# VHH binders against A disintegrin and metalloproteinase with thrombospondin motifs 9 (ADAMTS9): the designs that were tried, part 22

Target 1, 201 residues: A disintegrin and metalloproteinase with thrombospondin motifs 9 (ADAMTS9), of Homo sapiens (Human) (q9p2n4r1735to1935)
Amino acid sequence: LPQNCKEVKRLKGASEDGEYFLMIRGKLLKIFCAGMHSDHPKEYVTLVHGDSENFSEVYGHRLHNPTECPYNGSRRDDCQCRKDYTAAGFSSFQKIRIDLTSMQIITTDLQFARTSEGHPVPFATAGDCYSAAKCPQGRFSINLYGTGLSLTESARWISQGNYAVSDIKKSPDGTRVVGKCGGYCGKCTPSSGTGLEVRVL
Key: E = the ipSAE of ESMFold2; O = the ipSAE of OpenDDE; V2 = 0.75 times the mean of E and O plus 0.25 times the DockQ between their complexes.

## First folded at step 20 (VHH; framework vhh_6fv0_2)

Design t2 (from s4 with T106P; at its last look DockQ between E and O 0.88; V2 from the best seeds 0.00; counts 0 for: pae E 6.1 > 2)
Fold by ESMFold2, look of step 20:
Structure t2 (fold): chain B 201 residues (1-201), chain A 120 residues (1-120)
Amino acid sequence: as target 1 above (201 residues)
Amino acid sequence: QVQLQESGGGLVQPGGSLRLSCAASGFTFSSYSMYWVRQAPEKGLEWVSTITGSGGSTYYKDSVKGRFTVSRDNAKNTLYLQMNSLKPEDAAQYYCAKEPYWGDHPEFIRGQGTQVTVSS
């Protein structure tokens, strides 16, 4: 069985984008091959739980009083705040790109993402400019369940920015991660040193 | 690069008035909201007021509403706080602060402050 989308083209004579079974690390995975009419197709994983559970957000509201964390950190539509953070955005993901050589998710590939507000936000990224009181409002969500992949234990996030804070929860099996990230202004992203590495289950 | 310089503090009696000024340089002043914050001895920073970049909207801590007025002159790169009906609890070091944005300095950007004392 082929080990990447280029081998699907070469060995099977396939020329259309779509789902193919590949042999990855000795196991069978279903991989979406994009760009199959070209010489450099790309590998994507279709997310079973789709965009409702796979999204990235930089929250757009800023508090009038930046020294407080109102509502015990809960997000409220009626906050004393204004929607004027121009770096804000929301992206949701139907598929994510994977580098099958390194087994890392390519978080900046947005080919199968939908940016419904503001700027595109890479996969596994969240942030805001809401409060200096460590009151993160930006959210990301990862759900790999049903894909045959999980994140390895080495995957970690970093926080950057003034008053930056992150609250990141990983499931024990590595298929679910949720994050709440922000600052004044701050974000969380996967560490460049570890990347966002996955393993075949 | 960003520089903020507060002035206009002093000693006043309860019920008196002061007008604070904040001279700004090193950034496009009219593009940013500005804040007034204050710090009493052995207390953390307390938000007082916010004004949008255009000056079109102002916001105040409840305890100063109706007594304090924030304003700005974007042609002079200057932020003001008119403080009327001053109370002993208003005594503090007052700072102006620039609204942060992604790529700003790692700390909350503020000046050196100006002292307001309300007594006797």
Scores: ipSAE 0.144, ipTM 0.610, lowest interface PAE 6.1, mean pLDDT 89
Fold by OpenDDE, look of step 20:
Structure t2 (fold): chain B 201 residues (1-201), chain A 120 residues (1-120)
Amino acid sequence: as target 1 above (201 residues)
Amino acid sequence: QVQLQESGGGLVQPGGSLRLSCAASGFTFSSYSMYWVRQAPEKGLEWVSTITGSGGSTYYKDSVKGRFTVSRDNAKNTLYLQMNSLKPEDAAQYYCAKEPYWGDHPEFIRGQGTQVTVSS
């Protein structure tokens, strides 16, 4: 059985983009092969839960008073705030890029991402300029359930920026992650510069 | 390099007035909202007022509404705070600050501040 999309081309003579079964770390996984007409096809994982549970957001509102965290940190769009942060955006994901050699999600690949608002936001990334009072409003969500993959224990996030804070929760099985990140201005991104490490379940 | 320099503080009696100024440099002044914060002895930093880049919108702490007026002269790269009907509880070190954007603001940038004292 093929272990990557290039092998699919070699073994099966396939030239069309689509879903293929690959042998990944001893398990059969469904992988979307993109660019099969080229000499360098790329591997993607189709997310079963799609856009609703796989998204990244840089929140665009900032408080008039940057020294407070109103509503106990709960988001309210009717807050005493302005929506003028130019870096704000919302991206959702149908597929994510995976490097099968390193077993990492390439979070910066947005080929199968939809940006519904503002600027594109990488996978597993969130931020805002909401407040300097530890009041994160940016969100990201990851749901790998049904893909046969989960995040490893080494998958971590770093906070960057002024007064940056993050609240990130990972499920025990590593298939689900939700995060709130922000600052004045702050964000959270995967700690690894190469991606987000995953394992086969 | 972003630089902010506050001035205009001093000693006034209750009910008196002061006008603070903030000279800004090192960035496109009119492109950024500016705000005033203050810190009284043994108290934390508190927000006082914000004015948008164009000066079209202003916002105030409730306790200073009707008494304080924020304004700006973008041609002079200067921020102002007119303080009327000053109260003892207004006494503090006052700072001007620039609203941040990701990548252009290395830290919570404010000047050295100017001292406002209110005493009979």
Scores: ipSAE 0.621, ipTM 0.862, lowest interface PAE 0.7, mean pLDDT 93
ESMFold2 (binder alone), look of step 20: mean pLDDT 82; pTM 0.821

Design t3 (from s4 with A97V; at its last look DockQ between E and O 0.77; V2 from the best seeds 0.00; counts 0 for: pae E 2.6 > 2)
Fold by ESMFold2, look of step 20:
Structure t3 (fold): chain B 201 residues (1-201), chain A 120 residues (1-120)
Amino acid sequence: as target 1 above (201 residues)
Amino acid sequence: QVQLQESGGGLVQPGGSLRLSCAASGFTFSSYSMYWVRQAPEKGLEWVSTITGSGGSTYYKDSVKGRFTVSRDNAKNTLYLQMNSLKPEDAAQYYCVKEPYWGDHTEFIRGQGTQVTVSS
């Protein structure tokens, strides 16, 4: 069986974008091959739980009083706040790109993402500029269940920016990660040293 | 690079008035909301007022609403706080604060502040 999309093209005679089974680390994995008419097709994983459980957000509201964390940190549509943070955005993902050599998710590939508000936001990233009182409002969600992949224990996030705070929760099996991240202004991103490494289940 | 300089504080009797100023430089003043905050020994750091970049919207802590007026002159890069009907609980060191953006390394409190004392 082919081990990447280029081999699918060369060994199977396939020339169309689509789902193919590849042999990855000794196991079968369903991979979406994109750019099959080119010399360098790209490998993507289709997310079984889709856009609703795979998204990244930089929250756009900022408090009138930046010294507080109101509502016990809960998000409120009727907050005493303004929707005026120009770096805000929301992206959701149907597929994510994977580098099969390193077994890492390429978070900045947005080919199969939809940005429904503001700026594009890379996969597994969240932030805001809501409060100086360590009151994170930005959210991201990762759900790899059913893809045949899970995140390894080496996957870590870093907080960046003034007053930056993150609350990252990982499931024991590595298929779910949920984050709340922000600052004044702040964000969380996967560590550049570890990236988002996955393993084949 | 961002510079904020507060002035206009002083000693005043209860019921009196003061006007604080904040001279700003090192950034496009009209693009950013500005805040007044104050610090007294008992209360710590307290938010007082917010004004949007254009000056079109203003917001106040409940205890100063109707007595304090925040304003700005974007041509002079200056923020103001007009304080009327001053009470002993208004005595504090007052600071102006620039709203941050991503990549802003400015500390929350940048200037030396200006002291407001309400006595007798």
Scores: ipSAE 0.475, ipTM 0.820, lowest interface PAE 2.6, mean pLDDT 91
Fold by OpenDDE, look of step 20:
Structure t3 (fold): chain B 201 residues (1-201), chain A 120 residues (1-120)
Amino acid sequence: as target 1 above (201 residues)
Amino acid sequence: QVQLQESGGGLVQPGGSLRLSCAASGFTFSSYSMYWVRQAPEKGLEWVSTITGSGGSTYYKDSVKGRFTVSRDNAKNTLYLQMNSLKPEDAAQYYCVKEPYWGDHTEFIRGQGTQVTVSS
């Protein structure tokens, strides 16, 4: 069985983009092969839960008083805040790029991402300029359930920016991650510049 | 390099007035909201007022509403805070702050501050 999309081309003579079963680390996984007409097809993983549970957000509201955290940090769009942060955005993901050699999600690949608001936001990334008082409002969500993949223990996030804070929760099996990130201005991104490491379940 | 320089502080009696100024340089002044913060002895930094880049919107701490007025002259790259009816609790070191922006947040940018003292 093929181990990557290039091998799919070689072994099956396939030239159409689509879902293929590949042998990845000893298990059969469904992988979407894109660019099969080219010499360098790319591998993507279709997310079963799609947009609703796979998204990244840079929150666009900022408090009039940047030194406070009202409502115990809960998001309220009717807050005493401005909604003029132009760098804000919301991206959802149907598919994510995977490097099968390094077994990493390429979080900056937005080929199959939809940006419904503002600017595109990379996978597994969130931020805001809401407050300097440890009051993160940006969100990201990852759900790999049903894909046959999970994040490894080495998959971590870093906080960047002024007064940046992050609250990130990962499920025990590594298939689900939810994060709140922000600052004045702050964000969270994968700690590795190459992406998020995954394993086959 | 972004630079902010506050001035206009001093000693006044309760009920008196002061006008603070903040000279800005090193960035496109009109593109950024600016705000005033203050720090009294043995107290934390507290927000006082914000004005948007164009000057179209202003916001105030409740305790200073009706007494303080924030304004700006974008042609002069200067931020102002008119303080009337000053109270002893207004005494503090006052700072002007450039509002951070995505990708621009390397540090909390403020000046050296200007001291406001209110005493009879």
Scores: ipSAE 0.640, ipTM 0.872, lowest interface PAE 0.7, mean pLDDT 94
ESMFold2 (binder alone), look of step 20: mean pLDDT 81; pTM 0.819

Design t4 (from s4 with T50L; at its last look DockQ between E and O 0.03; V2 from the best seeds 0.00; counts 0 for: pae E 5.2 > 2, placed apart)
Fold by ESMFold2, look of step 20:
Formats: sequence, structure tokens, C-alpha cells
Structure t4 (fold): chain B 201 residues (1-201), chain A 120 residues (1-120)
Amino acid sequence: as target 1 above (201 residues)
Amino acid sequence: QVQLQESGGGLVQPGGSLRLSCAASGFTFSSYSMYWVRQAPEKGLEWVSLITGSGGSTYYKDSVKGRFTVSRDNAKNTLYLQMNSLKPEDAAQYYCAKEPYWGDHTEFIRGQGTQVTVSS
């Protein structure tokens, strides 16, 4: 069985983008092959739970008083704030790109993402410029359940910004990660040292 | 290098008025919201007011609404705070501060401050 989308073209004579079964690390995995009409097709994993459980956000509201954490950290549409953070955005994902050589998610590939507001936000990334008082509002969510993949134990996030705070919760089986990140122009992103490594279940 | 310099503080009686100024340089002044904050002895920084970069919107701490007015002159790179009906609880070191944006990951960039003392 083919081990990447280029081999699907070569071994099966296939030329259409679509879902194919690949042999990855000795196991069968369903991979969406994109760019099959070219010499450099790319491998994506279709997310079973889709956009509703796979998203990244840089929150766009900034408090009038940045020294407080109002509402016990809860998000409110009627906050005393302005929607003026120009780096803000919300991206949701139907598929994510995977590098099958390194078994890493390519968080910056947004081909199968939809940005419904603001700027595109890479997968597994969140931030805000809301408050300096440890009041993160940005959210990301990862749900790999049903894809045949899980994150390995090495996955780590790094916070950027003096006020950056993150609260990241990983499921024991590595299929779910949720995060709250932010802090007066701070964000969290996967560590470049560990990346987002996955394994085939 | 961002530089902010406050002036206009002094001694005033209760009920009196002062006008603070903040001279700004080293950044595109009109592109950033500006704050007035204050600090009394043994207290943390307290937010007082905010004005947007264009000057189109102003916001105030509840206890100063109706008494203080923030304004800016973007042609002169200057921020102002008109303080009327001053009370003893308004006594503090007053600072102007630049609101950070993307790529900033530090505290409020502020000047040395100017002292406001309210006493008979």
C-alpha cells in the first residue's frame, strides 16, 4: 500500500484529490491527498469533529481598564472594551496538514481552514491583548478523535509575551487539547523544539 | 525609543483644578490609544482614563467621570488630562502610558510621572 500521496499517484495511477488509504508506520490511515494533479501532492487528515471542535483564536477585544480581570475571567459581549486588536482572528479547520516523514502537524498550512473573522490563525494557536491581569481570553481546540491519530506526549506549548498566561488541558489519550491563552498582546503556540508530533493509533 | 514626559502637577486645594500634559515621541502617536494612570503611596497602578488614537472615543474610571477630561493633540504629539473638582483621594503620581499592540510584550510604557497633591 502507498505510504504517501505521491505513491498513490505512482502505484494506483490516481490523479484526483480525495481520501486514500495509506500504510503509515505499519498501520492503515485515511489521508486526504491534495494537489494530485501536480508533482507535489500534500497529505491532510480530515477532522471527524470538524470546525466546531478544531479552531484557533486571537481574541479581538481590549479592556478599557487592562489592570483588571472582570467577570471572574468569563467572556462577555457587553464588556467595557473595544474591538480594536488588529492582530485578532478566528480560524476553524476541516482538515490539517501532516508531514508523514516527521509525523508532525503543519500548523501554518491553512488550505482547509476557514477564517470567519480577522486574520488567519495557525492551528493550535491562541492569544489576546485583553488584560494584563492573568485573564486569558483566546481559545484553541484540537480534537483528533476518530482520525486514527493522537498527539504524542512530547507536545508542548510556549507562551510569548511578558503577560502571557496559558491554561492548556490535554486528554490522557492525546486526542483532545483545549487551551486558553493570552495576556496583553501575548499568545501561545506549539514549541518549535517539540512541534505537534502525532502517532498512529 | 518611546519617550513620554508628564508635566503640570502641583499642589491644589480640594475642589481645585489642574491640567496635566504628556509629551510623546519615538512612535506614531496618532496610531495608539493612550492612558492616564496614577499611583498613590503603597498602592498599585490605577487606571484613570483612555483615549483612542484618533481622539474619537474617551473612557473614564467611574470615580472621575464628570470631573476629568482626557484629550489629545495629534499634531503636537501631546496628551492632556483636565482635572476639576479635585478630591484628596485624587492625590497621586500621574503617568501617561502608551497602549501596547502586537509585538509588544512588556508593561505600560510610561514616563516619570507628575505629582498631584491635594491639601489645604
Scores: ipSAE 0.201, ipTM 0.668, lowest interface PAE 5.2, mean pLDDT 89
Fold by OpenDDE, look of step 20:
Structure t4 (fold): chain B 201 residues (1-201), chain A 120 residues (1-120)
Amino acid sequence: as target 1 above (201 residues)
Amino acid sequence: QVQLQESGGGLVQPGGSLRLSCAASGFTFSSYSMYWVRQAPEKGLEWVSLITGSGGSTYYKDSVKGRFTVSRDNAKNTLYLQMNSLKPEDAAQYYCAKEPYWGDHTEFIRGQGTQVTVSS
């Protein structure tokens, strides 16, 4: 069996984008091959749960008083806020790019991302300018369940920005991650500039 | 000090074409992803296209895919947006924008913009 989309082309003479079964780290995984007409096709993983549980958000509301964390940190649309943070956005993901050599999700690839609000936000990234009082409102969600992949223990996030804080929770099996990130202004992003490391389950 | 200056806007008929340019200075141009954003009357600012620092990756708003092409010349510190098959709904003030450092800015840095009008 082929181990990447380029091998799919070589072995099967395939030239159409689509789902293919590849042998990855000793297991059969379904991979979407994009750019099969080219000499450099890319591998993507189709997310079973899609947009509902795979999204990244930079929250756009900023408190008038950045020294407080009202409502016990819960998001309220009727907050005493400005809505002028232009970096705000919401992106959801149907597919994510995977580098099969390094076994990393390329979080900055937006080929199959849908930005429904504001600016595009990379995968596994969240942020805001909501407050300087440890009151993060930006959110991201990752659900790899059903893909055959999970995040490794080495997959970590860093916080960047002023008064940046993050609360990130990972499931024991590494298939589910949710995070709240923010600051004044702050974000969280994968600690590795190359992406998020995954393993085959 | 970061400076961005857009140009190339104008009046075109539906189906027409324009090529926008953005001259950048005050920062290492090739180190930053650049955006094209637009604001139509009575609407908020919306992103149109994104190109990475090296120019290796480009992304587009769904409504402009296949019609708009973003590019850059890092040697000239210039960003471009080729707009083909223009529609009335594309009419807006167009800006090139640089993403701010997190913690330093609350807004994308952009120029004064260039007006694009689409009318028969």
Scores: ipSAE 0.372, ipTM 0.717, lowest interface PAE 1.4, mean pLDDT 93
ESMFold2 (binder alone), look of step 20: mean pLDDT 81; pTM 0.804

Design t5 (from s4 with I109L; at its last look DockQ between E and O 0.87; V2 from the best seeds 0.00; counts 0 for: pae E 2.2 > 2)
Fold by ESMFold2, look of step 20:
Structure t5 (fold): chain B 201 residues (1-201), chain A 120 residues (1-120)
Amino acid sequence: as target 1 above (201 residues)
Amino acid sequence: QVQLQESGGGLVQPGGSLRLSCAASGFTFSSYSMYWVRQAPEKGLEWVSTITGSGGSTYYKDSVKGRFTVSRDNAKNTLYLQMNSLKPEDAAQYYCAKEPYWGDHTEFLRGQGTQVTVSS
């Protein structure tokens, strides 16, 4: 039984990109195989809830008054702010890449992502440069429900930057994570020490 | 290495004027928005004014709008705060601050500040 996309080519004679069932950790998992006409096909997980619930943002607005966190941290269209943070961006994801040997999500692979504004932002990443008052505005969202995968308990985020703060909420079953991250300037990303590890349900 | 040095403070009577200066070095001054903030005894840090890198836009706390004018001379790497019609409530230690970008490791406040005292 095929355990990766290269084996799908060999064992099933398949040569087209598409969804295939692979035997991963003793269970069948639906994997999108990309680059099947090449020697180096890549494995992706199609996100059932799609890009509306799977996105990463570095927020582009900055307060005129950097010493406060107005509106109890709520984002307002009428803020006293400027959209001038050049590192900002927004990426949303239809599929995410997975390394089936390590069971790690490859957050920087954007082949099946759409960057609708600014710079590409890796999966599971958020940040801003909004204020010095620990007022995070950047958002990321992960929804793996229906994919057959969940994040393990080892998945951790690290905050970087001055005044960096994060508020990250994980569901008990590991299928949902939302983050609110920022600083002056600051970002949160999965820790390189733990990575963004998943398990098969 | 980012350095900010405030000057121009002093004692003034109500209704008087002062001009504060902030000498900046260690970064490309014109690329960054700059702030004035102040701190009075028994009070927290208070934002006063913001000016964009080009000097094209200025923003003020409501209580100083119309009395204070922020400006910059990008050729001299100097930020200014012209303070007119000073009130006792304006007495504070004044600091300038640089707006950061990602990868910028500078502290928000870098200088010792300059004291403004307003008394009859």
Scores: ipSAE 0.527, ipTM 0.841, lowest interface PAE 2.2, mean pLDDT 91
Fold by OpenDDE, look of step 20:
Structure t5 (fold): chain B 201 residues (1-201), chain A 120 residues (1-120)
Amino acid sequence: as target 1 above (201 residues)
Amino acid sequence: QVQLQESGGGLVQPGGSLRLSCAASGFTFSSYSMYWVRQAPEKGLEWVSTITGSGGSTYYKDSVKGRFTVSRDNAKNTLYLQMNSLKPEDAAQYYCAKEPYWGDHTEFLRGQGTQVTVSS
């Protein structure tokens, strides 16, 4: 059985983009092969739960008073705030890029991402300029359930920026992660510059 | 290099007035919202007022509404705070600050401040 999309081309003579079964770390996984007409096809994982549970957001509202955290930190769009943060955006993901050699999600690949608002936001990334009072409003969500993959224990996030804070929760099985991140201005991103490490379940 | 320099503070009696100024340099002044913050002895930094880049919108702490007026002269790169009907609880070190954007490492970029004392 092929272990990557290039091998799919070699072994099966395939030239069309689509879902293929690959042998990954001893398990059969369904992988979407993109660019099969080229000499360098790329591997993607189709997310079963799609856009609703796989998204990244940079929140665009900024409080008039940057020293407060109103509503006990709960988001309210009717807040005493402005909506003029130019870096704000919302991206959802149908597929994510995976490097099968390193077993990492390439979070910056947005080929199968939809940006419904503002600027594109990488996978597993969130941020805002909401407040300097530890009041994160940016969100990201990851759901790998049904893909045969989960995040490893080494998958971590770093906070970057002024007064940056993050609240990130990972499920015990590593298939689900939700995060709130922000600052004045701040964000959270995977700690590894190369991606987000995953394992086969 | 971004620089902010506050001035205009002093000693006034209750009910008196002061006008603070903030000279800004090292960035496109009109592109950024500016705000005033203050810090009284043994208290934390508190927000006083915000004015948008164009000066089109202003916002105030409730306790200073009707007494304080924020304004700006973008041609002079200067921020102002007119303080009327001053109260003892207004006494503090006052700072002007630049609103950050992503990539800015300002952490409440502010000047050295100017002292406001209110005493009979």
Scores: ipSAE 0.661, ipTM 0.882, lowest interface PAE 0.7, mean pLDDT 94
ESMFold2 (binder alone), look of step 20: mean pLDDT 81; pTM 0.809

Design t6 (from s4 with I109Y; at its last look DockQ between E and O 0.72; V2 from the best seeds 0.00; counts 0 for: pae E 3.9 > 2)
Fold by OpenDDE, look of step 20:
Structure t6 (fold): chain B 201 residues (1-201), chain A 120 residues (1-120)
Amino acid sequence: as target 1 above (201 residues)
Amino acid sequence: QVQLQESGGGLVQPGGSLRLSCAASGFTFSSYSMYWVRQAPEKGLEWVSTITGSGGSTYYKDSVKGRFTVSRDNAKNTLYLQMNSLKPEDAAQYYCAKEPYWGDHTEFYRGQGTQVTVSS
């Protein structure tokens, strides 16, 4: 059985983009092969739960008083704040790119991402310029359930920026991650510059 | 390099007035909102006022509304804070600060501050 999309081309003579079953680390996984007309097809994982639970957001509101965290940190769009943060954005994901050699999600690949608001935001990334008072409002969500993959324990995030804070929760099985990130201005991104490490379940 | 320099602080009696200035350089002044913050002894940093880049909108801490007025001269790259009817609780080190921007995360931009003392 093929182990990557290039082998799919070689073994099956396939030239069309689509879902294929590949042998990944001893198990059959459904992988979307893109660019099958080229000599360098790419592997993607279709997210079962799609946009609703796979998104990244840079929150666009900024408090008039950057030294406070109102509402006990809860988001309110009617806050005493400005809504003019131009770097804000919201991206949702139907598919994510995976490097099968390194077994990492390439979080910066946005080929199958939809940006519904503002600027595109990479996978597993969130941020804001909401407050300097440890009051993160940016959000990201990852749901790998049903894909046959989970994040490894080595998958971590770093906070970057002024007064940057993050609250990230990962499920025990590594298939679900939600995060709140922000600062004045701050963000959270995967700690690895190459992506998020995953394993086959 | 972003530089902010506050001035105009001093000693005044209760009910007196001061006008603070903040000279800015190293960035496009009119493109950024500016704000005043203050820190009294044994207290944390607290927000006082914000003014948008164009000067079109101003915001104030409730306790200073009606007494303090923030303004700016974008041609002179200068931020101002007119403080009237000063109270003892207004005594603090006052700082001007530049709003952060996405991608500009290297430091919190504020000056060295200017001391305001209110005493009989």
Scores: ipSAE 0.418, ipTM 0.772, lowest interface PAE 1.1, mean pLDDT 92
Fold by ESMFold2, look of step 20:
Structure t6 (fold): chain B 201 residues (1-201), chain A 120 residues (1-120)
Amino acid sequence: as target 1 above (201 residues)
Amino acid sequence: QVQLQESGGGLVQPGGSLRLSCAASGFTFSSYSMYWVRQAPEKGLEWVSTITGSGGSTYYKDSVKGRFTVSRDNAKNTLYLQMNSLKPEDAAQYYCAKEPYWGDHTEFYRGQGTQVTVSS
């Protein structure tokens, strides 16, 4: 069985983008091969729970009073705030790119993401510029359930910014992660040192 | 590097007026909203007002609405706070601050501020 999309192309003579079964680390994994008409096909994982549970957000509202955390940190559309944060965006994902050699999610590949507002936001990333009072509003969500993959325990997030706060919750089985990140232009992203590593279940 | 310098504080009687200034440098002043905040002895920082980069919108803490007016002169890179009908509770060290952008590590405010004292 092929171990990557180039081998699918070579061994089966396939030139159509689509779902193929690959042998990855001794186990069968369904991989979407994109760019099969070229010499450089790319491997993607189709997310069973799709856009509703796989998204990244940089929240666009900024408080008039940056020194408070109103509503006990809850988000409200009627806040005393302005929707004027120019870095804001919301991206949701139907598929994510994976490097099968390193078993890393390539968070910056947005080929199968839909950016419904603002700027594209990489997978597993969130931020905001809402408040200086440790009041994160940006959210990301990962749900790998049903894909045959889970995050390894080595996956870590870093927080960036003077007031950055992150609250990252990982499920014990590694298939679900939710994050709440932000704080006066702070953000959280996967650590470059650990990357966003997955294993085949 | 962002530089902000407050001035115009002083001693006034209750009901008096002061005009504070904030000289800005090290960034494109007109691109950013600005804040006034204040700190009284033994108290935390308190937000006073916000003005958008263009000056098109202004916002105030409830206790100063109608008495204080924030403004800016983008040609002079200067932020102002006109304070009328001053009360003893307005006495504080006043600071200006720049609203940050993505990944900005700038501190909330700069310099030593300017002291406003209200007494008879």
Scores: ipSAE 0.290, ipTM 0.733, lowest interface PAE 3.9, mean pLDDT 89
ESMFold2 (binder alone), look of step 20: mean pLDDT 81; pTM 0.811

